# Designs tried in a protein design chat: VHH binders against o28486. Part 26

Target 1, 243 residues: o28486
Amino acid sequence: MIGIIGGTHILEIKVLKDVEETRIETPYGTAEIDVGRVDGIDVAIIQRHGKRKDKPPHRINHAANFYALKSLGVKYVIGMGSVGALREEYSLPSLIIPHDYIDFFSGVTIYNDSLVHVTPGFDEYLREVLVEVARKISSFPVIDKGVYFQTRGPRLETKAEIAMIKSFADCVGMTAGSEATIARELGLSYAIVCTMDNYAHGIKNQSIDYREIVEKAKENARECLKIVEEAVKKVWEEKIQRT
Key: E = the ipSAE of ESMFold2; O = the ipSAE of OpenDDE; V2 = 0.75 times the mean of E and O plus 0.25 times the DockQ between their complexes.

## First folded at step 7 (VHH; framework vhh_etentamig_d1)

Design g6 (at its last look DockQ between E and O 0.85; V2 from the best seeds 0.00; counts 0 for: pae O 3.3 > 2)
Fold by OpenDDE, look of step 7:
Structure g6 (fold): chain B 243 residues (1-243), chain A 120 residues (1-120)
Amino acid sequence: as target 1 above (243 residues)
Amino acid sequence: EVQLLESGGGLVQPGGSLRLSCAASGFTFSDWAMSWVRQAPGKGPEWVSGISGSGGDTYYADSVKGRFTISRDNSKNTLYLQMNSLRAEDTAVYYCARGPYTFWSGFDYRGQGTLVTVSS
């Protein structure tokens, strides 16, 4: 079984066949997981913001989510995300597959009562899979390397904040660092592919049309999902089916 | 061997139209997304448009939205770019590329390009 973690847009897309909605109790809380199949492959999907969209980014229980996946036998988790672009030279829409991240604010960890230190990061194998797939089937540009800067949210960043972080990162989001950290602490492989749907505050002047933004984000999410589905197949063939 | 050959470029007046073609060979054309990228003199490459393997999904840079149309004929292994309402700033060498443009790694494969000059 392969894990997928995505945002709210994944709810609007019928990804799984033979879906079973489950709630899994973990030592860290309850996780909602949809279990089904993608092209005959067992997949577990988590909507990070909850099915009811009642979990803002700073309230996401990453520990429960990833522990639940692990308890189902998941070893590989592919994330889907939406981020702001920190570089004006990037074309939108685009995909980014970050190779590293900065997260000074979340403080997420499963080690609250013991001294355990891990070095977190995205799984390079999964990154390679995602990049390979994206380079074949993506219909818009791909940033196949970049640093993900995580803010806590839920508010967006000020111009001053963006002016600072753009010196260190390529995109900004609110969840990928946390997910990567927890995944590593639990011994799971994790990588993420993100759609860049907008420029971060102050990077480039954009008209604010919320409706258009939402529609574009949905469309971009579908493109991202195509990448993830193919990635799932590849991971299945290379790491699970052969085992 | 993968080959991409662009054609259709030339000199056109502002407001005019051109249709670029890209003949592909050496791979299963329909399995790959395709893209157009252009490079103006003294500038870096700029992504113009992308299309899915089936042709069902198309995307455009903001600079060309509403003016350019990407399409493909998988039976002919050919990629197209219909360019309408051309502007001086559209002047560039246009490249056909297999897959999307990747910002750091460049192109999987691209052609030699065809020059489009928009001038009065």
Scores: ipSAE 0.712, ipTM 0.875, lowest interface PAE 0.6, mean pLDDT 93
Fold by ESMFold2, look of step 7:
Structure g6 (fold): chain B 243 residues (1-243), chain A 120 residues (1-120)
Amino acid sequence: as target 1 above (243 residues)
Amino acid sequence: EVQLLESGGGLVQPGGSLRLSCAASGFTFSDWAMSWVRQAPGKGPEWVSGISGSGGDTYYADSVKGRFTISRDNSKNTLYLQMNSLRAEDTAVYYCARGPYTFWSGFDYRGQGTLVTVSS
């Protein structure tokens, strides 16, 4: 079974079959998971913000989510995300597949009452799969490596915050560092592909129409979904079906 | 052996139109996204446009939105770029490329290019 975790648009996977909505109780709380199949491949899907969009970034129960995936036998988790660009030379639309992250502030861990340390990171095998797939099928440019800076959210970043972090990172978001950290603590493999949906505050002047932004975000998410679906097939064939 | 052969370039006046073609062979064309990239004299490559394998999704750089149209004919293994309202700044060698522009790795394969000159 392969895990998929995404934001608002993950539940728009229309090829998902035999869907059963499941609530799984874990030591860290309850997780909402949709279990089903994509082209005959067993998948477990989490909408990180909840099915009713009631979990802003700082209220996501990452530990419960990833523990629940592990309890279903998931070993590989592919993320989808949305980020702001920290580089003016990155055109929009584009994708980024980060190779590392900075997260000083979330504090997310399953080790709240014991002294355990892990060395975190994105899974290199999953990252390679995502890059290989994107280089074949993405209709728009791909940033095939970069550093993801995680802010705590839920507010967007100030101009001063962006000015401070843009020399150290390529994109900014609110979730992938937490997900990578918790996945590593639970022994799960995790990597993420992100859409670049906007320039971060102060990077570029840009006229903004909210409805246009929402429609572009839906189109960009469809590109990510295509990449994730193909990556699921590749991981299944290479790591699960052959085992 | 992957081959991409561009054609259709030439000299055109500002405000004019031109259509580029790219004949593809050596791979399953419909499985791959395709791109147009251009390189002006003395400058680095600039991604222009991309299109999905099916042709259903198209994307454009801001510099060409509303003026250029990418398309493909999978029965002919051919990629197209319709260029309208051409400007002097569009002068460049235009390359057909397999797959998207990847920022660090560049293109998977690209053709030999066709020169477009827009002169007043």
Scores: ipSAE 0.667, ipTM 0.870, lowest interface PAE 1.2, mean pLDDT 89
ESMFold2 (binder alone), look of step 7: mean pLDDT 82; pTM 0.846
ESMFold2, look of step 9: ipSAE 0.662; ipTM 0.870
ESMFold2 (binder alone), look of step 9: mean pLDDT 82; pTM 0.843
OpenDDE, look of step 9: ipSAE 0.028; ipTM 0.462

Design g7 (at its last look DockQ between E and O 0.81; V2 from the best seeds 0.00; counts 0 for: SAP .808 > .668)
Fold by ESMFold2, look of step 7:
Structure g7 (fold): chain B 243 residues (1-243), chain A 119 residues (1-119)
Amino acid sequence: as target 1 above (243 residues)
Amino acid sequence: EVQLLESGGGLVQPGGSLRLSCAASGFTFSDWAMSWVRQAPGKGPEWVSGISGSGGDTYYADSVKGRFTISRDNSKNTLYLQMNSLRAEDTAVYYCARGPYVFWGFDYRGQGTLVTVSS
């Protein structure tokens, strides 16, 4: 079974067939998971902000979510996210597949009462699968490497914050660092493909019609899901069906 | 061996139209997204347009949206760019590329076709 975790856009696009909604109790709380199939491949999907969109970034129970995936036998988790661009030369829309992250602020861990140290990072195998798929089938530009800066949220970044972090990172978001850290602590492989839908505060002036923004967000989510669906097939063939 | 051969460039006046073609060989054309990228004299590459393997999804840079149309004929292994309402700033060498535009690079591209927009 392969895990998929996504944000707001996954609610607007149905990926699964034969979907069964479930709630899983974990030592860290309850997780809401949709279980189904993508082209005959069993998948488990988490809507990270909750099915009712009631979990802002700082309220997401990452430990419960990833523990629940592990309890279903998931070993590989592919994320979908949305980020702000920190480079004005990036065209929009585009996809970014980060290779590393900076996260000073989340503080997330499952190790609240023991001395355990984990060397964090995005899973290189999953990242390479995502890059390979995106370079073949994406209809819009791809940035196949970059540093993801995680802010805690829920507020957006100030101009001063962006001015500071743009020297050290390529995109900014509120979730992928937490997900990568918790996944590693639980022994799960995690990588993410992100849509770059807008420029971060102060990076570039760009006026866009509101209706065009909504249409682009829907189209961008479709491209991201297309990439994830093909990545699921590739991971299944290489790591699960073969084994 | 992957080969991409662009054609259809030339000299046109402002407001004119031109249709570029790209003949593809050496790979299963319909499996791949395709893109057009241009490079003006003295400038870096600029993504122009992209299209899915099936042809069902198309995307355009803001600078060309509404004026250019990307299309493909998978039965002929050919990618097209219909360029209307041409402007002087559209003057560039146009390349077709296999797959999406990848920032700072390409998978495979042709040698390009020159489009010059001048009175």
Scores: ipSAE 0.593, ipTM 0.856, lowest interface PAE 1.6, mean pLDDT 87
Fold by OpenDDE, look of step 7:
Structure g7 (fold): chain B 243 residues (1-243), chain A 119 residues (1-119)
Amino acid sequence: as target 1 above (243 residues)
Amino acid sequence: EVQLLESGGGLVQPGGSLRLSCAASGFTFSDWAMSWVRQAPGKGPEWVSGISGSGGDTYYADSVKGRFTISRDNSKNTLYLQMNSLRAEDTAVYYCARGPYVFWGFDYRGQGTLVTVSS
């Protein structure tokens, strides 16, 4: 079984065949998991913002979500995300597959009562799979390397904030760093492919409207999903079917 | 060996139209997304348009939306770019590329065809 974690846009797309909705109790809380098949492959999907869209970024229970996946036997998790572009030279829409991230303020961890230190990061194998697939089938430009800057949310960034972080990162979002951190702590492989749906505040002369961001993200989510589906097949063939 | 050969470039007046073609060989054409990229004198490469392997999905840079149309004929292993309402700023060498434009480099691209828009 391969895990997929995505935002609210996944709700609009029927990805799974023979879907079974499940609710899994974990030591960290309850997670909602949809289990089904993608092209005959067992897949577990998490909607990070909840099926009811009632979990804003700072309220997402990443620990529960990833623990639930782990409990189902998932080893590889592919994330889907929407981010703001921090580079003016990027063409939108685009895909980015970040290789590293900055998350100073989320503080997410499963180690709340023990002294355990891990070095987090995205899984390079999954990144390579995503990059390979994207380079073949993406209709968007692809940024196959970049730094993901995570803000806590739920508010968007000020112009001053973006002016600062653009010196260090290539895109900005609210969830990927947390997911990568928790995945690493739980021993799961995790990587993410993101659509760049808008420029971050102040990068280009554009109005910052959350509604507009959401609409663009929705439109671009299908392209991202195509990549994820192919990636799932590849991972299944290379890491699961052969074992 | 993967080969891409662009054609159709030339001199055109503002407001005019051109149709670029790209003949592909050496790979299963329909399995790959294709893209057009252009490079103007003194500027870096700019993504223009992308199309899925099947041709069902097409995307455009904001600078060319509504004016350019990307298409493909998989039976002929050919990629097309219909360019209408051409502007001076469209002047560039246009490249056909296999797969999407990757900002850090090209996988495979042709030698390009020059499009000059001038009165």
Scores: ipSAE 0.558, ipTM 0.820, lowest interface PAE 0.8, mean pLDDT 92
ESMFold2 (binder alone), look of step 7: mean pLDDT 85; pTM 0.866

Design g8 (at its last look DockQ between E and O 0.02; V2 from the best seeds 0.00; counts 0 for: pae E 11.3 > 2, SAP .672 > .668, placed apart)
Fold by OpenDDE, look of step 7:
Structure g8 (fold): chain B 243 residues (1-243), chain A 121 residues (1-121)
Amino acid sequence: as target 1 above (243 residues)
Amino acid sequence: EVQLLESGGGLVQPGGSLRLSCAASGFTFSDYAMSWVRQAPGKGPEWVSGISGSGGDTYYADSVKGRFTISRDNSKNTLYLQMNSLRAEDTAVYYCARGPYTFFTGTFDYRGQGTLVTVSS
């Protein structure tokens, strides 16, 4: 079984066949997981913001989500997301497959009562798979390497904040760093592919409307999903089917 | 061997139209997304448009959105770019490319030799 974590658009696109909605109790809380199949492959899908869209970024229980996936036997988790572009030279829409991230503010961890230190990061194998797939089937440009800067959310960034972080990162989002951190702490492989749907505040002279951002993200999510589906197949063939 | 051959470029006046074609060979054309990219003198490559393998999904750079149309005929292994309302700033060598532009490497999987489009009064 391969795990997929995404936003609220995933279920709307009917990615899974034979879907079973499940709730899994974990030591960290309850996780909602849809279990189904993508081209005959068992897949577990989590909508990070909840099915009811009642989990804003800073309230997402990443520990519960990833622990639940692990409990189902998942070893590889592919994330999909939406981010703001921090560079003017990027064309929109685009995909980014970040290779590293900066997250100073989330503070997410499963180690609250023990001294355990892990070095987090995205899984390079999954990144390679995503890049390979994207280079074949993506209909818009791909940033195949970049730094993901995570803000806490839920608010968007000020111009001053963006002016600062653009020197260190390529895109800005609110969840990927947290997910990567928890995944690593739980011993799961995790990588993410994101659609760049808007420029971050102050990068270009454009109005930043949250509604517009959401609509663009929804529109572009289909492209991201195509990549994820193909990636799932590849991971299945290379890492799971042969074992 | 993968081959991409662009055609259709030329001199056109502002406001004019051109249709570029790209003949592909050496691979299963329909399995790959295709892109148009351009490079103006003294500038880096710029992604213009992309299309899915099936042709069902199309995307455009903001600079050409509403003016350019990408399409493909998989039965002919041919990619097209209809360019309308051409502007001076559209002057560039246009390349047909297999797959998307990758920003980190600044490369495509494969691209042709390009065809020159000059927009001038």
Scores: ipSAE 0.526, ipTM 0.814, lowest interface PAE 0.8, mean pLDDT 92
Fold by ESMFold2, look of step 7:
Structure g8 (fold): chain B 243 residues (1-243), chain A 121 residues (1-121)
Amino acid sequence: as target 1 above (243 residues)
Amino acid sequence: EVQLLESGGGLVQPGGSLRLSCAASGFTFSDYAMSWVRQAPGKGPEWVSGISGSGGDTYYADSVKGRFTISRDNSKNTLYLQMNSLRAEDTAVYYCARGPYTFFTGTFDYRGQGTLVTVSS
């Protein structure tokens, strides 16, 4: 079984509408997981913001979500995300598959009462799979490497914040660093493919409207899901079927 | 009183074209983004297209990209949807709605009574 974590648009796309809903209790809380199929392959799917879209970035229970995936036997988790571009020369929409992240502020961990340290990061095998697939089938330009800067959310970034971070990162979002950290702490492999759906505040002198960001992300996510579906097949064939 | 009145629906052959219109009144039209939403028999509502208040930005559902074009004339307070290369699956009641269609807020923007489009040979 392969894990997929994305926004609510992942279940709104017609190809995945036969998803079976499941709730799993974990030591960190309850997780909602939907089981579906991709070309005959069982996948466990999490809508990170909840099916009612009621979990803003700072309220996502990452520990429960990833523990629940692990309890189902998932070893490989592919994320789908939406990010703001920190470089004006990136055309929109496009895909970015980050290779590293900066997250000073979220503080997420499963080790609240014990002294354990891990070295986090995106999984290189999964990242290579995503890059290979995207280069073959993406309808968007592909940025196959970059640094993801995670802000705490839920608010969008100020112009001053963007001005500070744009020299150190290529995109900005609110979730992938948390997901990569928790996945590594639980011994799971994680990588993410993101759509660049907007320019970050101040990059292109455009107004920022949350509803417009959501609408662009939904449109672009359909294309991104095609990448994820092919990646699932490749991971299944290379790592699951062969074991 | 906000009013939205759709027109231009009808019976058309597969591959044909129709142009829908929506006459708006009771509010400053150019201040609002506008949307088209459709509902086929036995299905829930489906967002089709959206356009900014100025008309400078347009968005489309995948099912209609390349075939449908949204536009507006702010001098006439009128929203349009040009539908080309129509298919049987485009059969639905089409609604004009004020503001962007939002899935998160549950805000119910004003909509018209709809105009029926039937694609059949």
Scores: ipSAE 0.005, ipTM 0.112, lowest interface PAE 11.3, mean pLDDT 83
ESMFold2 (binder alone), look of step 7: mean pLDDT 87; pTM 0.879

## First folded at step 9 (VHH; framework vhh_etentamig_d1)

Design h1 (at its last look DockQ between E and O 0.01; V2 from the best seeds 0.00; counts 0 for: pae O 12.2 > 2, grease 24.24 > 24.2, placed apart)
Fold by OpenDDE, look of step 9:
Structure h1 (fold): chain B 243 residues (1-243), chain A 120 residues (1-120)
Amino acid sequence: as target 1 above (243 residues)
Amino acid sequence: EVQLLESGGGLVQPGGSLRLSCAASGFTFSDWAMSWVRQAPGKGPEWVSGISGSGGDTYYADSVKGRFTISRDNSKNTLYLQMNSLRAEDTAVYYCARGPYTYWSGFDYRGQGTLVTVSS
């Protein structure tokens, strides 16, 4: 079984066949998981913001979500998300598959009562798969490397904040760092493909309205999903079916 | 076919110890987290403990933390629950379950259970 984690836009797209909606009680809380198949492949999907869209970024229970996936035998998790572009040279919409991230705000961890340290990161194999697939089938420009900067949310960044982080990162979001951290702590492979739907505050003259950002993300969700589906097939063939 | 078979239950006095076992078959045991859940008479099911596929991570309900120890032997496809300092409130049927406690896997992914009775 392969895991997929996405935002609210994934709810609007029928991805799975033979879908079973499940709730899994974990030591960290309850996770909502849709289990089904993509082209005959067992897949578990998590909507990070909840089916009821009642989990803003800073309230997402990443530990519960990823633990639940792990409990279902998932080893590989593919994320999909929407981010703000920190580079004015990027042509939007575009895809970015980040190779590293900065997250100083979330503080997420499953190690709350033990002294354990891990070095987190995105899984390079999954990144390579995503890049290869994206280059093959995407109608959007593909940025195959970049640093993901995570803010806590739910508010958008100030102009001053963006002015600071643009020196160190290529895109900005609110969840991928947390997901990568928890995935690593749980021994899961995780990578993410992000749609860049808007420029971050102060990068270019455009609206920074949250509603507008969400709408643009929805428009690009289908394209991102196509990539994820093909990535799932490739991972299945290369890492799961052969074992 | 997924099969889980619990054993080791019985009558024990308060403060006593008991070790439960669960024999698993029909799936790649090491790929799955496993859990113990229990149900006392007249009460709803309660998640007790969980362990990762590799055995590297263990989790416990607050009610049993410090008293129970979950472990597994992947070479034997067996899950264990060492229960120490047993209390009357620990009396229940204990079930071995694949994965964590879920709302959809209640009977399909757990064994028949083994009765643990703690009484003086």
Scores: ipSAE 0.000, ipTM 0.252, lowest interface PAE 12.2, mean pLDDT 89
Fold by ESMFold2, look of step 9:
Structure h1 (fold): chain B 243 residues (1-243), chain A 120 residues (1-120)
Amino acid sequence: as target 1 above (243 residues)
Amino acid sequence: EVQLLESGGGLVQPGGSLRLSCAASGFTFSDWAMSWVRQAPGKGPEWVSGISGSGGDTYYADSVKGRFTISRDNSKNTLYLQMNSLRAEDTAVYYCARGPYTYWSGFDYRGQGTLVTVSS
């Protein structure tokens, strides 16, 4: 079974069949997971902001979500997300597949009552799968390596914050560092592909109407879904089916 | 052996039109997204346009939107770029690339490109 975590558009995976909603109690709280199949491949899906869009970034129970995936037998989790670009020379729209992250402020961990030290990161195998797939099928440019800076949210970043951050990172978001950290602590493999739909505050002038932004975001998310669907197939064939 | 052969470049006046072609062989063409990348004298490569394997999704750099059209004919294993309302800044060698432009790994080109010169 392969895990997928993403935003609202994750249920737009075209070949998703036999979806059953489930709630799983974990030592860290309750998680809502959709279980189904993609082209005969068992998948477990988390909408990170909740089915009712009621979980802003700082309220996501990452430990419950990933523990629940583990309890279903998931070993590999593929994320999809949205980020702001920190480089004006990056074309938009584009994809970024980060190789590392900076997260000083979220504080997420499962080790709240024990002294355990873990060095987290994105899973190299899953990242290579995402890059290989994107290099073949992405219709728009791919930033195939980069540093993800995680801010706490839910507020967006100020111009001064972006001016400071851009020296150290290539994109900015609110979730992937937390997900990578918790996944590693639970012994799960995790990597993410992100759309870059906009430039971060102050990087470039983006005088675009809100409705046009929403329309383009749907197209960009579909590109990410294509990558994730193919990555699921590749991971299944290479790591789970094993014949 | 994977081969990409660009053609259709030449000298054209500002405001003119030109159609580039790219003949592909040695791989399953319809399985791959394709792109056009250009390189002006003294500059680095610049992504111009991309298209999905089926041809259903197309994307363009801001500098060419509304003027250039990417297309493909999977029955002929051929990629096209229709270039209208050409400007001096479009002068470059144009490369056909298998897959998207990737910022760290570059682009998968196999030919010498085709030169487009826009001048009066």
Scores: ipSAE 0.656, ipTM 0.874, lowest interface PAE 1.4, mean pLDDT 89
ESMFold2 (binder alone), look of step 9: mean pLDDT 82; pTM 0.840

Design h2 (at its last look DockQ between E and O 0.84; V2 from the best seeds 0.55)
Fold by ESMFold2, look of step 9:
Structure h2 (fold): chain B 243 residues (1-243), chain A 120 residues (1-120)
Amino acid sequence: as target 1 above (243 residues)
Amino acid sequence: EVQLLESGGGLVQPGGSLRLSCAASGFTFSDWAMSWVRQAPGKGPEWVSGISGSGGDTYYADSVKGRFTISRDNSKNTLYLQMNSLRAEDTAVYYCARGPYNFWSGFDYRGQGTLVTVSS
């Protein structure tokens, strides 16, 4: 079984079949998981912001979510996300598959009452799968490495914050660092493919037609879904079917 | 072996049109997204347009949106770029590329290019 975790537009997964919603109790709280199939392969799906979109970034129970995936036998988790671009030279739309992250302030961990030291990161095997798939099938440009800067949210970043962080990172978001950290603490492999849907505050002037922006975000999310679907198949063939 | 052969370039007046073609061989064409990328004299490469393997999804750089149309004919293993309302700044060598433009690693495979010159 392969795990998939995504954000606001994951509800547009059209290839997912035989979906059954479930709630799983974990030592860290309750997780909401959809179980289904992608081209005959069992998948477990988490909508990170909740099915009713009621969990802003700082309220996501990452520990419960990833523990629940682990309890279902998931070992590989593929994320989908949306990020702001920190470099004006990146054309939009594009995909970024980050190789590392900066997260000084979220504080997310399962180790609240024990002294354990973990060095987290994105899983290199999964990242390479995502890159290889994207280089074959993405309809728009790919940025196949970069640093993801995680802010706490839920608010967007100020111009001054962006001016400070753009020297150290390529994209900004609110979730992938937390997900990578918790996944590593629980012994799960995690990597993420992100759409770059907008320039971060102050990087570049942008059109302000909000409805066009929303429609483009839906189209961009579909591109990520294509990548994730093929990545699920590749991981299954290489790491699950062979064992 | 993968081969991509661009054709259809030439000299055209501002406001004119050209249709570029790219003949593909050595791989299963319909499995791959395809791109057009251009390089103006003295500039770095600029992604122009991309298309999915099926041809159902197309994307364009802002600089060409509304003027250029990417398409493919999978039965002929051929990628096309229809260029209308050409401007002097469209002068470049145009390359057909297999897969998307990859910011850090560049092109997987590209042809030798076809020169488009927009000048009076």
Scores: ipSAE 0.596, ipTM 0.840, lowest interface PAE 1.6, mean pLDDT 88
Fold by OpenDDE, look of step 9:
Parts: C-alpha cells; structure tokens; sequence
Structure h2 (fold): chain B 243 residues (1-243), chain A 120 residues (1-120)
C-alpha cells in the first residue's frame, strides 16, 4: 500500500476506486483515511485539512496522519501541495518538487517524552520518481529542485516576510516541512510535488486574495494528480511488487 | 534519434493569426507531453503552452490565454499552436519541445525554432 497526502483540492477529485472511508485511532489522535485502489494498486489517501475542511494548517495532526499510514503498512508516502512562488522568473502555473525545506515554526515531533534526534529531509528516491514522471507527462513547467519554506499559517505572509524568505527558498507553503519531519521520525519515505499557483506577496505586482489562490489550486490540482498517479505506479513496480 | 521540426512562422500584422506546426520523430509521440516555448530577442525563454500526451489536458501562460490554442494529432506525430489576436510582444522564436520546460535543465529536446514577427 502506498500513501498519498493532499490538501483541500483532493476532496473534489475522485482518485480512488472501491473507496472505503476509515478512521484510525492512533496514540497521537484520530486520522481519517480513504483506502482504495489506483489502477489496481492499494492506496491510502489522507486529506490533510480533513474531509470537512475543519483542520487549518496549524491544526493538522501530522503525527496521527503518518502514524495511521504506517500502521496500515505504508512505507512510501507521496504528498500533493499548493505553494506560492518566491521567484518572479518562474512561469505559472508550474510544478515544483522540492529537495529541501526550512521549517522553524511548526515544532512538530513525535518525540515528546524521549531524547531522539533525526535529520529530516525529502526521500531522494521518491523525488527522483516524481521528477522522472513530471519530465515526461507534465503539461506545466517543472522545477525539479528547490527549497520549500514552511510558514505556520493560516494567514498569508506579509510583504516583509516574503522579502526575507525569498533569499533562502524557492516556494512557500504551510505543511510540507511538518510532513517530512514526521515521516522521517516514523521511518517513512516522503516526498512532495506541488503546484505553483500564485506568486507570494510582493514578488510580482498582483493582488493577494486567498479565495483566488484556492480556486487556482483547484484548477491545477488535476495536473498534479496525474503526476502522483504515475508515480504511484512506478513506486509499486519498483519497490512493492518486486519484494 | 529524437527530432523536432517547427514550421509556420512568418511576418504578421497585429491582430493577425498564425498556425505553427511541429513534426516529431524518433520517439513514441503520444507517450510524451509537449510544449511550446518562445524566446524574444534579448529575453530568456518563456513557456507558452503545454499539452498532455493524449491531448486531453491543455494549459497556457497567462500572456497567451484566450488567444492561443495548443493541439496535437498523434496519428501524424504533429504538434500545433494556433495563434490568434497576435500582438507585438508575441514576436519571438517559437520552439517545439518534448515534455515540459524545466527551469533548471531547460529542454529535454527542442527544435531549431520558427520565427514569428508581429509588426505593423
């Protein structure tokens, strides 16, 4: 079984066949997981903001989500996300597959009662799979390397904040760093492909409207999903079926 | 060997129309997304449009949305770009590319390009 984590846009996309909605109790809380199949492959999907869209970014229980996936036997998790562009030279819409991230704000961890230190990061194998697939089938421009800067949310960034972080990162979002950290702590492989749907505040002369951002993300989510579906097939063939 | 050959470029007045074609060979055309990219004098390359292998999904840069239409005929291994309501700022060499434009690596494969000049 392969795991997929997506945002609110995934709610409107019927990805799975033979879907079973489940709730899994974990030591960290309850996770909602849809279990089904993508092209005959067992897949578990988590909507990180909840099916009722009642979990804003800072309230997402990443520990519960990833623990639940692990408990189902998931070893590889592919994330889908929407991010703001920090570079004006990027063409929009586009896909980005980040290779590293900055997250100073979330503080997420499963190690609350023991001294354990891990060095987090995105899984390079999954990144390679995503990049390979994207280079072949994407209808968007692809940024196959970049630093993901995570803000806590739910508010958007100020112009001053973007002016600071644009020197260090290529895109900005609210969840991928947390997910990568928890995945690493739990021994799961995790990488993410993101649609770059808008420019961050102050990057270009555009009005920042959250509603507009959401709508664009929805429109572009289908393209991202295509990449993820093909990636799932490749991971299944290379890492699951042969073992 | 992968080959891409663009055609259809030329001189056109503002408000006019052109249709570009790209003949592809050396690979399974329908398995690959295709893109149009343009480069104006003194500027870097700009992604214009992309289309999925099957042709079912099409996307456009904001600068050309509503004016340009990307399409493909997989039976003929040919990519098309219908350009309407052309503007002076559309003047560029237009390239056909296999796959998406990659910001870091550029093009997987691209043609030699065809020049489009929009001038009164």
Amino acid sequence: as target 1 above (243 residues)
Amino acid sequence: EVQLLESGGGLVQPGGSLRLSCAASGFTFSDWAMSWVRQAPGKGPEWVSGISGSGGDTYYADSVKGRFTISRDNSKNTLYLQMNSLRAEDTAVYYCARGPYNFWSGFDYRGQGTLVTVSS
Scores: ipSAE 0.306, ipTM 0.717, lowest interface PAE 1.3, mean pLDDT 91
ESMFold2 (binder alone), look of step 9: mean pLDDT 83; pTM 0.848

